# Ledger of designs, part 4: VH-VL binders against Sulfopyruvate decarboxylase subunit alpha (comD)

Target 1, 169 residues: Sulfopyruvate decarboxylase subunit alpha (comD), of Methanocaldococcus jannaschii (p58415)
Amino acid sequence: MRGSLAIYNALKDSNIDFICSVPCANLKNLLKLIEEDKNIINIPATREEEAFGICAGAYLAGKKTAILMQNSGIGNSINAIASLYKTFQIPTLLIISHRGDLKEQIPAQIPMGRWIEKLLDVCEIPTYKPKTPEEAYKLIKYASSYMYKISYPVALLFDALYWEYDLEK

## First folded at step 4 (VH-VL)

Design v30 (from i02a with heavy chain N57D; framework fv_iscalimab)
Fold by ESMFold2-Fast, scan of step 4:
Structure v30 (fold): chain C 169 residues (1-169), chain A 118 residues (1-118), chain B 112 residues (1-112)
Amino acid sequence: as target 1 above (169 residues)
Amino acid sequence: QVQLVESGGGVVQPGRSLRLSCAASGFTFSSYGMHWVRQAPGKGLEWVAVIWYDGSDKYHADSVKGRFTISRDNSKITLYLQMNSLRTEDTAVYYCARDWLGYYFDYWGQGTLVTVSS
Amino acid sequence: DIVMTQSPLSLTVTPGEPASISCRSSQSLLHSNGYNYLDWYLQKPGQSPQVLISLGSNRASGVPDRFSGSGSGTDFTLKISRVEAEDVGVYYCMQGLETPYTFGPGTKVDIR
């Protein structure tokens, strides 16, 4: 649980009070912590692009927002990022779980982790990749401040090895 | 790899001014807060000042407040410490150090010696 | 200001033997986020300080596993399981909980 606990504590200490989530297995422990916190509004979404719309509305209503999602959803969200977030200068924190869906098979020519990083770079979203719970806490605190400075999303990408910390190793 | 190189130290008389520089390389300077830490000859470490990544937040130790000013130029990738009204007790090796997001100092420079004597 | 103290101030260790250094703070360094804002630094003779351990118990990159940090609140310990010649130097604890950042007085570790 240390992985999820570090992320949860950083979000709480950053005064994030509105979260929209597209659930996945790696986010299960984190979502449980958030759902049990009465000071955080947690709205589940069926698609990542929907989550971007919901959080944009929440931000305009005075909320401090984060989106919890899998890396595969960024492609469907490019238009929301460009037409809504970039145009209207909306900050949000992206907590992205990288899934190793093809570990047993030949991957597409570019590894998913590298592809997601390139896509976020094209969108001009600063991206950090915490490797430990301590690093996750520090980078989330930094990113939550930085997103307001640039008035735009900042992303944190959590790979499969990070989620092993939830097994309390 | 990350490097921090201090310069500007030397021998100065009490009451005068000196400006220290710290040239950074090997990382995105504008993404990190920076510190100045000093060490008097034969003594321990004493924190002097911090400046956040964007220059908006600055804090100085009470012993130097009003006399020293930390600043940075992100376009020149350089950290500064302007030292005014120098006193003999300011004699020390001055280190710049990178702030790991407000938690600890992960990289330190080699230090530059400032000697305040008459 | 938070005052940091260390004990002992000086240690002479036979190579291969363990060493233990204590650090105490005048107020709790345990933040509401669950982390202890206590770090350990080593300054080898003639060199700049280097980080060894952050947030109470996290070994910094490249630091051998013979170094370990423990403790919570106001009482912290740095342990070296087998002291080697390269470990000679002055060890400082530091609190990063609030400004001004404050260092302990340092513990000088020498080899017999």
Scores: ipSAE 0.006, ipTM 0.489, lowest interface PAE 14.5, mean pLDDT 84

Design v31 (from i02a with heavy chain N57E; framework fv_iscalimab)
Fold by ESMFold2-Fast, scan of step 4:
Order: sequence, then C-alpha cells, then structure tokens
Structure v31 (fold): chain C 169 residues (1-169), chain A 118 residues (1-118), chain B 112 residues (1-112)
Amino acid sequence: as target 1 above (169 residues)
Amino acid sequence: QVQLVESGGGVVQPGRSLRLSCAASGFTFSSYGMHWVRQAPGKGLEWVAVIWYDGSEKYHADSVKGRFTISRDNSKITLYLQMNSLRTEDTAVYYCARDWLGYYFDYWGQGTLVTVSS
Amino acid sequence: DIVMTQSPLSLTVTPGEPASISCRSSQSLLHSNGYNYLDWYLQKPGQSPQVLISLGSNRASGVPDRFSGSGSGTDFTLKISRVEAEDVGVYYCMQGLETPYTFGPGTKVDIR
C-alpha cells in the first residue's frame, strides 16, 4: 500500500479534513485509510458533479477539502467548475485516478484518457502527475498550499503505474 | 477472485468464421481494458488485439487487421473476438487477458484452442 | 514495431542454482514519466502465462523474492537467485510502451 499511504499521509499533513469520494477500484486502499481516520469527514458521492457541490459547501463552512475521483467524471463537472469554483474562487484538491489511457502511440489517434488533461487545462486547473509515492507526497503538499494561493482547484493525476505501488508491502 | 473463462474455440475450415468469448468475474469489468493474445502450437506469444474499458478504442495486430474484430459487452461482462476469413496460420490457443489500465496483463484466461485445418 | 530479443533461448539449471535471462528492445522503453515499460511473464508447462515483474523491476503480487528484474532503456535482466522445480517454464519479456505490444521469443528454463 505504499502508493495509497503516501497520498493519505500527504492529505493529513496538509490538514485536509473533508473528503468527498466517487469510488473506483484504484482508490480502494486510500479510501480505507481515510474511512478509518476519525479526524477526516468522508462523504461518498454517486457522481463527480455531486462531489464538487458537496466540497464547495464544505469549504464555505470552513473545511479543507479534497475530491477523490476517476477521470471519466470530469466532463460532467465542467459546469460546476466554471459556474461555482471559478466564479466564487473555491479551492479544492483533486485526486484523480487516471483510467483508460492504453499507452497508444498511433499518431493523430489521441486516446480518450488524454482528454482529461486537456479538459483540466481548458478549465485552468494546474495539474501534476506524480510518478512515485515520494513525488505524490511532495506534490500533494505543494498543491494543497498552492490551491489556497490561487483560490481554485489543483489536480493530481495518478495513472495505473502509480497504483502498482499499492501492490508492494 | 479475478477469473477469466474463455470459450468458443474449436476446429474450423479455412475461410470460415468463429467467435470467441471471455467471461469475466471478480472485478469491475467496465473499468479495465482487455486483450487477446495467441500462441501457435510450440511457438511464442503473439499479441492480437486490445479494447479500451468503455469500448471506445480498439487496436489489432497487422496480421489480423480487417479479419478479426475485438468487442465487449459490459452489461454481459463478456469480451469477444470475432474471427472472419480464418487461415491455417491462425491456429493457436487464444488467451484473453486483463489490461492493468494500459500497462501490463495482470490476469489471463485458461485459453481456448482454435484449429483451422486445411 | 519494437523488436524484443532474449538471451539465452534455453537454459538448463540444477535446482538451487541461479539463473539469469537478458532482454533487449530495439528502442528505449523508458517513458518520459520515468518508468520502463518492460514486463516479464512466466508460462509453466500446460498453463496460461502469468505476470512476474512489471515496469522493469516491480515484483507482481505473490511472486517470491528470489525473482528480480533490473535494467533501463533497452537492456533488461530477469534473475532467479535459486531456481526451484516450480520455476520450470518459458519466460517472456514484453514491451508495453506502444501498440503493437510485442513479446520476446521466450527463454525455456529446464531443470537438470
């Protein structure tokens, strides 16, 4: 569980105390760690756009928030990002499990999974892609500070290679 | 427990068609890409095709392109390989394999033998 | 296409002795994300292939620590510190960097 432990420790050390999650298989170990932590409120959501609404409310109530999600849900959240997060200057940390990128090297055939990066860029959400548990810890610490400086979301994308660290002791 | 169970193999004449199935269980099928890999008798492994988790992208080896089509039915939790215009060189054990989200093949089926006899 | 080669193609080992298998790719498998997209699979006689090592050096779940992978770029090595009877089979390296995915020709490991 090294991958999930690094993310969990970084969230705790960043004083994140409210998490809304849309469950997926890669987030299972991380969600278990969060669920067992009495100092973090964890609210499951049925879909990603709902998670954005819940975390916006939590932030306005004084919480430090993160959203745990899969990349397939960003498309249905564009309106919440534009109309709620950008308009009202709401910070949150996006922990995104990046699925569906099959390392395809056919020129001009961009995998659907790459659209998540383009969508985040269009939304002007700074995005980082940690390669190791050590990088995940450092980048989450940085992102959690940076999101308050810009008063806007910052995203961390975790690909399937990252989740291999959860198979280690 | 992750399981992949293949079926549909058999003996078929050259030029005919055959459809292979791979029934998945023990995981959220719709979250994983899937592969077909074949192995001719006494030979090594040869990658055949991949399909993305949502079915939106498919890629096939040049040796089968235009003849074979990979597909999936997430509601039936089943992967398919439609094989048309079969040739004797397509004789092989066909394995389905789960793609670990685009990086490697973490679970494999038992394989199903396809024999194309001349 | 990325061409994969292995050496030796066959190896006979006395039980308890070490074994080493080399794998070379026609182009670098080191991605800009810092990972080497090189995997090792074992196919035991009459069985389906199973993953041993992913991404150059990451041992798959349930695989004994006597197996280790190393290397970067175009040169990779699979080592078995002490070969057991259960390790008999054909070992394949595979590049997972780009389609078409390609396997090495395989190295057959037998016990003397």
Scores: ipSAE 0.006, ipTM 0.488, lowest interface PAE 14.2, mean pLDDT 84

Design v32 (from i02a with heavy chain K58E; framework fv_iscalimab)
Fold by ESMFold2-Fast, scan of step 4:
Structure v32 (fold): chain C 169 residues (1-169), chain A 118 residues (1-118), chain B 112 residues (1-112)
Amino acid sequence: as target 1 above (169 residues)
Amino acid sequence: QVQLVESGGGVVQPGRSLRLSCAASGFTFSSYGMHWVRQAPGKGLEWVAVIWYDGSNEYHADSVKGRFTISRDNSKITLYLQMNSLRTEDTAVYYCARDWLGYYFDYWGQGTLVTVSS
Amino acid sequence: DIVMTQSPLSLTVTPGEPASISCRSSQSLLHSNGYNYLDWYLQKPGQSPQVLISLGSNRASGVPDRFSGSGSGTDFTLKISRVEAEDVGVYYCMQGLETPYTFGPGTKVDIR
């Protein structure tokens, strides 16, 4: 829980008030914390591309947004990133659970795990990989302001080793 | 593990051109903005230029504007400074530095000396 | 552009004694995001500059706790609670609020 708590506290302290999420196992503790917070609007989405559309609309309505997703969802979102986010200069914070890299047990996840950083690079989304809850808190706090300076998404990738912090007492 | 290594410095005559390089390693270069900072012999630090992480925006100090151009090649993991119409007052050690999310310079190279003399 | 000034410009300290350096900016460095865009860098003799304190008061990784930064807006202070021989060098404040980024003139710290 410590991993999820650090992310939740950073989002809250950064005044993120609108979150769209596509749930996955590693995000379950974080999603529970967000769902219980009455000051954050949380919209679950069926697909990651829908989350990008919803958050773009929320941003235009004055909200400070984040998208919670698994890396496999980036493939379905390329068009929304190009045609909507890059074209109209929309900031959002991407909290991505990085599957298919370290300790991956599902073979179907491996290709996207190898490509995610290159795909984010092609999309020109600056990407950071916090290793500890302390780094996660710091990076989210600063990334939440940086996304407005660049007027574009900033991504944080959380790998299997990071989610082991949620297994600690 | 973060390393920035400058190269391309040397002695050059006034009015000539020189191109500096900064080779990065140990981090995802394409996610960070980069700066050039110079220091004349026995003097303080002077900011020269910045380029955003994707190369989309750049800014130069007025003292070098129109003569120097910052650029980057994310596929080669290298930062550049093209210096044209060099003047004796451009003599300095040139450092490249990493921009930490638009807030401060967290890592600096070892510098490369440029001497402009006739 | 934003003008940065430092005081004193030179300081000689007996080992173990405290040191204090002031930095002033010609306009406020406090952004609407709540951060003061004022950083402190140390350049040891013959070495490249290194970040010491960022955003007014945040100590950089690996920097000893005897170093501290304080201040807000236009007035900032760097304090060393007990100066050691390895602290010799030139200390620069810098504003990162807007381009052109500007450094103070530097404060040279020597040991007696």
Scores: ipSAE 0.735, ipTM 0.890, lowest interface PAE 1.2, mean pLDDT 91

Design v33 (from i02a with heavy chain Y53F; framework fv_iscalimab)
Fold by ESMFold2-Fast, scan of step 4:
Structure v33 (fold): chain C 169 residues (1-169), chain A 118 residues (1-118), chain B 112 residues (1-112)
Amino acid sequence: as target 1 above (169 residues)
Amino acid sequence: QVQLVESGGGVVQPGRSLRLSCAASGFTFSSYGMHWVRQAPGKGLEWVAVIWFDGSNKYHADSVKGRFTISRDNSKITLYLQMNSLRTEDTAVYYCARDWLGYYFDYWGQGTLVTVSS
Amino acid sequence: DIVMTQSPLSLTVTPGEPASISCRSSQSLLHSNGYNYLDWYLQKPGQSPQVLISLGSNRASGVPDRFSGSGSGTDFTLKISRVEAEDVGVYYCMQGLETPYTFGPGTKVDIR
């Protein structure tokens, strides 16, 4: 659980207090940690575009927000990113499980895995790819401040190799 | 493996223009701010300019403001410094440096020498 | 503009002995996010600058543990517990709190 624990600890230490999540298998351990934390409001969403809307509202109400999702959800959310986040300069932290990259077993996930970095680039969202729990903690801490400096989302992509840290005892 | 390679330096006469380039590789260029820092022969480091990851914000040192313009082309993965109205005091090695999430400069190029003389 | 000063400007150290460099800023570098926006860079002869310490005390990857940074607000120190031949060069502090970013004048460290 080392992978998920590092992310969770960084979110807490960054005072993230409102999270919308679209569950996926790789985020299961992280979601369990967040659900058990009474200081974090966790709203599950059925679609990623819904999560972007909810977090925008939470930000306007004074919350420090993050969205937990898999990369295919960015495709659903392009219009919300453009018309809401870019237009109104809204910060949020995107914690993205990167599927469709190396070691992907589901063929349908491969195209989006190949496109995700280019799609985030088109959206002008700065994107970072931590490879270890130590990198993840550090990057989330800095990204949570940086998103307010730029008044816009910052994305962190976690690939299949990163989630192997959750299999460590 | 992060690499930054400057080019475009040389000898120019006062009052003329020169454009420096910094070619980046080994990282997602469009996710990082970039800086130009210079060093006159035998002297210390002087910050010159910064540009944000998306090109939306630019800041220049007062000594070069109005004469130098920082820019970037994320499609070409290249940072630029357009230097106009060059003066002898602009003679320096020019380094490009990567901005790590607005906190510090984590990687530097090898530098390119600009000599402004008559 | 934030003015950065360093002391001493030059140091000659016997190999294996400690060295200490002071850096002072004209205003506090402590941000509301809790970080001190002060970094230390080393420029070895004929080489580009490289980061040694970021945000007051965070040692950069690959930097030996004999290097340490301390301080907060306006007064910062870089310490080398045992100076080695490879440590020869000019050490610069820099503030990254606000534009324009400003460097100290540098401290030249030699051995002999």
Scores: ipSAE 0.544, ipTM 0.850, lowest interface PAE 2.3, mean pLDDT 90

Design v37 (from i02a with heavy chain V50D; framework fv_iscalimab)
Fold by ESMFold2-Fast, scan of step 4:
Structure v37 (fold): chain C 169 residues (1-169), chain A 118 residues (1-118), chain B 112 residues (1-112)
Amino acid sequence: as target 1 above (169 residues)
Amino acid sequence: QVQLVESGGGVVQPGRSLRLSCAASGFTFSSYGMHWVRQAPGKGLEWVADIWYDGSNKYHADSVKGRFTISRDNSKITLYLQMNSLRTEDTAVYYCARDWLGYYFDYWGQGTLVTVSS
Amino acid sequence: DIVMTQSPLSLTVTPGEPASISCRSSQSLLHSNGYNYLDWYLQKPGQSPQVLISLGSNRASGVPDRFSGSGSGTDFTLKISRVEAEDVGVYYCMQGLETPYTFGPGTKVDIR
């Protein structure tokens, strides 16, 4: 689980203390690490749009937030990003499992996999794609500070190849 | 791999204008802040200007403020420096550089020479 | 503006010997986030500057382990444990804490 462990360690070392998550298979190991950490509040959400609302509230209450989700969840969250995050300049870290690109076997996921980077760009969310656990740790640590400098979300996209690091023994 | 290629330099008379371009490749340009740094012949490095990833914030060094304007076109993946009212002391090689998440300059272009002389 | 100074300004080293360059800032470069916003850049003859060390001590990708950065606040050091011919060039420290970003005057390193 090197992939998930690197993300978890970076979130912890960045003092992220409030996480809202919409679970998916690729995030399974990461979610388990977070659930076992008593210093991190983890709120599961039914919809990604709810996660954006919850984390905005947590930020206003003094929490350092991250949202864990699949890229398909950005589609139903665009209005919350525009009307809440952009309007009120709210930072959060987006940890996005990128479905519909590399090695995608579900046809319905393919269009969003092709659009996600363009959608994040339209939302003016700076986006980075770590390829290794070492890159993930470094990028998340720096992104967690950068999001406060820009007062806006920063996104990290993790593709199917990245999640293969969780299969290493 | 990451590449930054400057262009638009040349020889101009004092009081004239030039526009420099920096063409980026190998990374998501719209996710990174950018800088212009210059170096006069035989001298050290001098920071000129920066611009945020989305173009919303800009800063210019006092030596060029009011005369130079940094801008970017994320659709064209290009950074610009509009230089007006050029002075002989603006003679330098101009480098564009990529901002690593607000921390440091991780990649630099090859530079383009601007010579202001009569 | 934060003023950066370097010492020495010129240094000639026998191949294989160590080199040390000092950088000082007119005010502390330690941010509340815990990082020292002090970077080291190398400009080899006829080439563009390249990053060597960032945030005081973090070696950039591809930079040999013979390069190391140390220091905190206002006093920083770049060390080369064993100078090689390819290390010839001008070394600049830079503060990235606040605009305007400022460079040191540079230290020219040459080989005998």
Scores: ipSAE 0.720, ipTM 0.880, lowest interface PAE 1.1, mean pLDDT 91

Design v38 (from i02a with heavy chain V50L; framework fv_iscalimab)
Fold by ESMFold2-Fast, scan of step 4:
Structure v38 (fold): chain C 169 residues (1-169), chain A 118 residues (1-118), chain B 112 residues (1-112)
Amino acid sequence: as target 1 above (169 residues)
Amino acid sequence: QVQLVESGGGVVQPGRSLRLSCAASGFTFSSYGMHWVRQAPGKGLEWVALIWYDGSNKYHADSVKGRFTISRDNSKITLYLQMNSLRTEDTAVYYCARDWLGYYFDYWGQGTLVTVSS
Amino acid sequence: DIVMTQSPLSLTVTPGEPASISCRSSQSLLHSNGYNYLDWYLQKPGQSPQVLISLGSNRASGVPDRFSGSGSGTDFTLKISRVEAEDVGVYYCMQGLETPYTFGPGTKVDIR
C-alpha cells in the first residue's frame, strides 16, 4: 500500500491532527492507517458538506485539518466552500479520490470526473495531481504549509492510476 | 513539460510604456503563483513582482512600485507585466518564473530584453 | 528588506577540485515551520537561471549529488564536491521568507 502509506506519512509529518472523511473504496487503506493513529482525530461524516463545516470548527479551535473525500463531494460542497471557507479564509488540505476519469465504468460518475478540475478552479482552490507516492509525499508537505500562506484550501487529486500503488504484485 | 515563454521586449524611450507577456504551458497555470525577475546587462538578479495563483494579491519591488503592475489572465494562461514611466535603469532581461507553492522558483522562461534608451 | 551577501564573488577552480560558496542574510531565514527559506540558483553563460537547492539543503530534481547545501538561520553554504566544466556560471542565493524577495550579488565560478 505504498500510495496510502505515502499520503499517511506526509499528513503525519505535516502535523495534520484533525481529519474528516467521507469514505470511498480508493480511500480504504488510507482510512485504516489514520484510524489506527491515536494522535489524529478522525471524524467520519455522512456528507462532504458536513466535513467542511466540522473542519472549519476544528481549525478555529486550533487544529490543523484535512478532508478526505471523492471528487463528487465537491459538487454538494460548493456553498460551504463559498459561504464559509472563502468568506472567512479558512485553510484545509483536500485529499480527493478522482472518480469519473481513467478506467471509470459507472456512467453516473463520468460528468463529475470531467468537471472536477474546472469546479475547483471556479472555487479558486489551487489543485495538484500527484502521480507517484514520492510526488504525493512531497506535494502534501508543501501544500500543508502553503494553505496557511493563502489562508484557503489546497487540493490534491489522486486518480485511478495512483491507487494502483496500493495493490500487491 | 513545463514551458514559460516571454515576449513583448524591445527598445523604448524613457517615459514610455511597454507590456510584457509570459505564455505558460505544461501545467495548471491557475494553481501557481508567478514572478517577474530582471537582470541588467552584466549584473545580478533582481526580483520585480509576484502575483498569487488567483490574481488576488500582488507584490512589487520598491524600485518599480507605482510604475509596474503585474497581472494574469488564467483563461488565457498568460502572465503580464505592465511597465509605465520607464527609466534607463529598467534596461534588463526580464524573466518570468513559476512559484512552487510559496517556497522557490522551480521553472524560468528564456527572458525578453527591454532596452530603455534615448 | 533582507540583505543577502555572498563570498567569494569570484572563484576559479581546477577541474575535479571542490568549491565552496558562502551566503549570509541580514536576518534569520528560519520559519516557524522549521524550514530555512534560502535557495540556490545557477545561471550558466547565455542561459536562464535554474534552481539547484531549495530550503537550504533540498537538492532540486535532476541536480547531481556533487552539489549540497547546508546552514541555518543567517549563514548558508553551497558546496560542489568535484567541479566539472558544466558547472561554470554564476551562483545566486535567494531568500524567499518575505517580500521583497532578495538575491545575493552572485558568485562567478570559472574553471582554470
Scores: ipSAE 0.722, ipTM 0.888, lowest interface PAE 1.2, mean pLDDT 91

Design v42 (from i02a with light chain H31Y; framework fv_iscalimab)
Fold by ESMFold2-Fast, scan of step 4:
Structure v42 (fold): chain C 169 residues (1-169), chain A 118 residues (1-118), chain B 112 residues (1-112)
Amino acid sequence: as target 1 above (169 residues)
Amino acid sequence: QVQLVESGGGVVQPGRSLRLSCAASGFTFSSYGMHWVRQAPGKGLEWVAVIWYDGSNKYHADSVKGRFTISRDNSKITLYLQMNSLRTEDTAVYYCARDWLGYYFDYWGQGTLVTVSS
Amino acid sequence: DIVMTQSPLSLTVTPGEPASISCRSSQSLLYSNGYNYLDWYLQKPGQSPQVLISLGSNRASGVPDRFSGSGSGTDFTLKISRVEAEDVGVYYCMQGLETPYTFGPGTKVDIR
């Protein structure tokens, strides 16, 4: 739980008050922490592109937003990133569970796992990969302010090794 | 391991041009803003220029504005400083430095010496 | 431009004794996010600068506990509780709040 707890504490300490989530296995502990927090609005979305639309609206309404998602959903979100986020200079924090990298056993996840960093690079989204709960906390705190300086999303990628911290004492 | 290696320094006459390079390794270059900072012999640090992670925004110190241009090539993982109309007061060691998410400079290169003399 | 000043400009310390360096800014460095955009850098003889303290008081990775930063707004202090031989060098404060970024003039710390 240490992994999810560090992310949750950083989001809370950064005053993130609106989260749109597309559920996936690695995010379940984090989502439980968020759902129990009355100060954070959590809207589940059926598709990642929908989450981008919802958070853009929330930002325009004065909310400080984050999107919780799996990397496989970035593919159908590229148009929303280009036409909405880049065009209108909208900040949000992307908390991405990175599948298709180390230890991936599902063949269909492998191509997107190999492409995700390059796709985020093409979208001009600055991307960081915390390896420990301490790094995750620090990076989220810094990124949550940086996204407003650049007026654009910042992405944090959490790989399979990071989620093993949720299994440790 | 993060590394920044500057090159392109040397001795030049006033009025000439010089192009500095900073080769980066050990991190995702395209996710970080970059700075140039200089230090005249025996003097303190002076900030020169910054470029955002995607190259969309650039800022230069007034002392070099119009003469120096910061640029980057994310595909080559390299930062540049084009220095035109060099003056004797531009003589300094030039450092490239990595911008930590708009807060501070977390890694610095070894520096490259530029000497402008007649 | 934000002007940075340091005091003293030079300091000689006996090994094991404390040292204190002051940094002042012409404008407040406290931003709406609650952080002071004031950093401390150390340049050892013949070496490149390295970060010691960020955001007023955050110790950089690998920096010993004997270094501490404090202050807010326009008045900041770097303290070394017990100066060691490896601490010799020039200490610079820097504001990262707005462009142009500006450094203090530096404080030279020697040991003897």
Scores: ipSAE 0.610, ipTM 0.867, lowest interface PAE 1.9, mean pLDDT 90

Design v43 (from i02a with light chain H31D; framework fv_iscalimab)
Fold by ESMFold2-Fast, scan of step 4:
Structure v43 (fold): chain C 169 residues (1-169), chain A 118 residues (1-118), chain B 112 residues (1-112)
Amino acid sequence: as target 1 above (169 residues)
Amino acid sequence: QVQLVESGGGVVQPGRSLRLSCAASGFTFSSYGMHWVRQAPGKGLEWVAVIWYDGSNKYHADSVKGRFTISRDNSKITLYLQMNSLRTEDTAVYYCARDWLGYYFDYWGQGTLVTVSS
Amino acid sequence: DIVMTQSPLSLTVTPGEPASISCRSSQSLLDSNGYNYLDWYLQKPGQSPQVLISLGSNRASGVPDRFSGSGSGTDFTLKISRVEAEDVGVYYCMQGLETPYTFGPGTKVDIR
């Protein structure tokens, strides 16, 4: 599980202390690591749009936040990103499992997989795609500070090939 | 993989204008801030300008402020430097460089020479 | 503006010997986030600059471990444990804490 460990360690080392998550299969190992960490408040959300609202409130209360989600949830969250995050300049770190790319077996996931980078671009959210656990660790460390410099979300997209690192010993 | 290619340099007379371009490839251009850095012949590096990933904020060195304007076109994947009222002291190789999440310049182009001479 | 200075400005090293370059800033580069916004770049003859070290001590991808950066606040050092022929060039420190970003004057490293 090197993939999930690298992400978890980077979040911990970046002092992320409040996480909202919408569960999906690729995030399973990462969510277990976070749930076992007593120093991180972990709130499961029913929908991604709800997670954006919760994390905005947590940020205003002094928390350093991240949202764990699947890319399909960005579609539901466009209004929250525009009306809340862009309008009030709220930072958060988006850890997104990218479904609908090259290895996708579920047809319904394919359109959003093709659109996600364009949708994040329309939202003016800087987006990075780490390919290895080492790259993920460094990108999260830098992104966690960068989001405060721009006062806005930063997104990290993790594709199917990245999650294969979780199958390693 | 990551490539930055500057163009538009040349010989110009003092007081004239020149526009430099930097064509990017191999990465998501719209997610990165960009810089212009110059180097006069035989001299050190001098930072010129920066533009944020979304084009919302720009900063210029005092030596070029009011004369040079950095801009970008994310749909064309290109960075620009509009240089007006050129002076002989603007003679330099101009590099574009990618901003790594506000920390450092991780990739640089090969540079384009601008010579301002009467 | 933050002024950057380097010492020495020129250095000739016997191959295999160590080299050390000092960089100083006119004000602290240590931000409230705990990072020192000091980077080291190398410009080899006829080439574009390339990053060597970021945030004081973080080696860039592909940079050999014989390169190391240290220091905090206003005083920083770049060390090369064993200088090789490919290391000849001009070394620049740069502060990325605030605009305008500023470079040191550069240290030219040559081999005997």
Scores: ipSAE 0.667, ipTM 0.875, lowest interface PAE 1.5, mean pLDDT 91

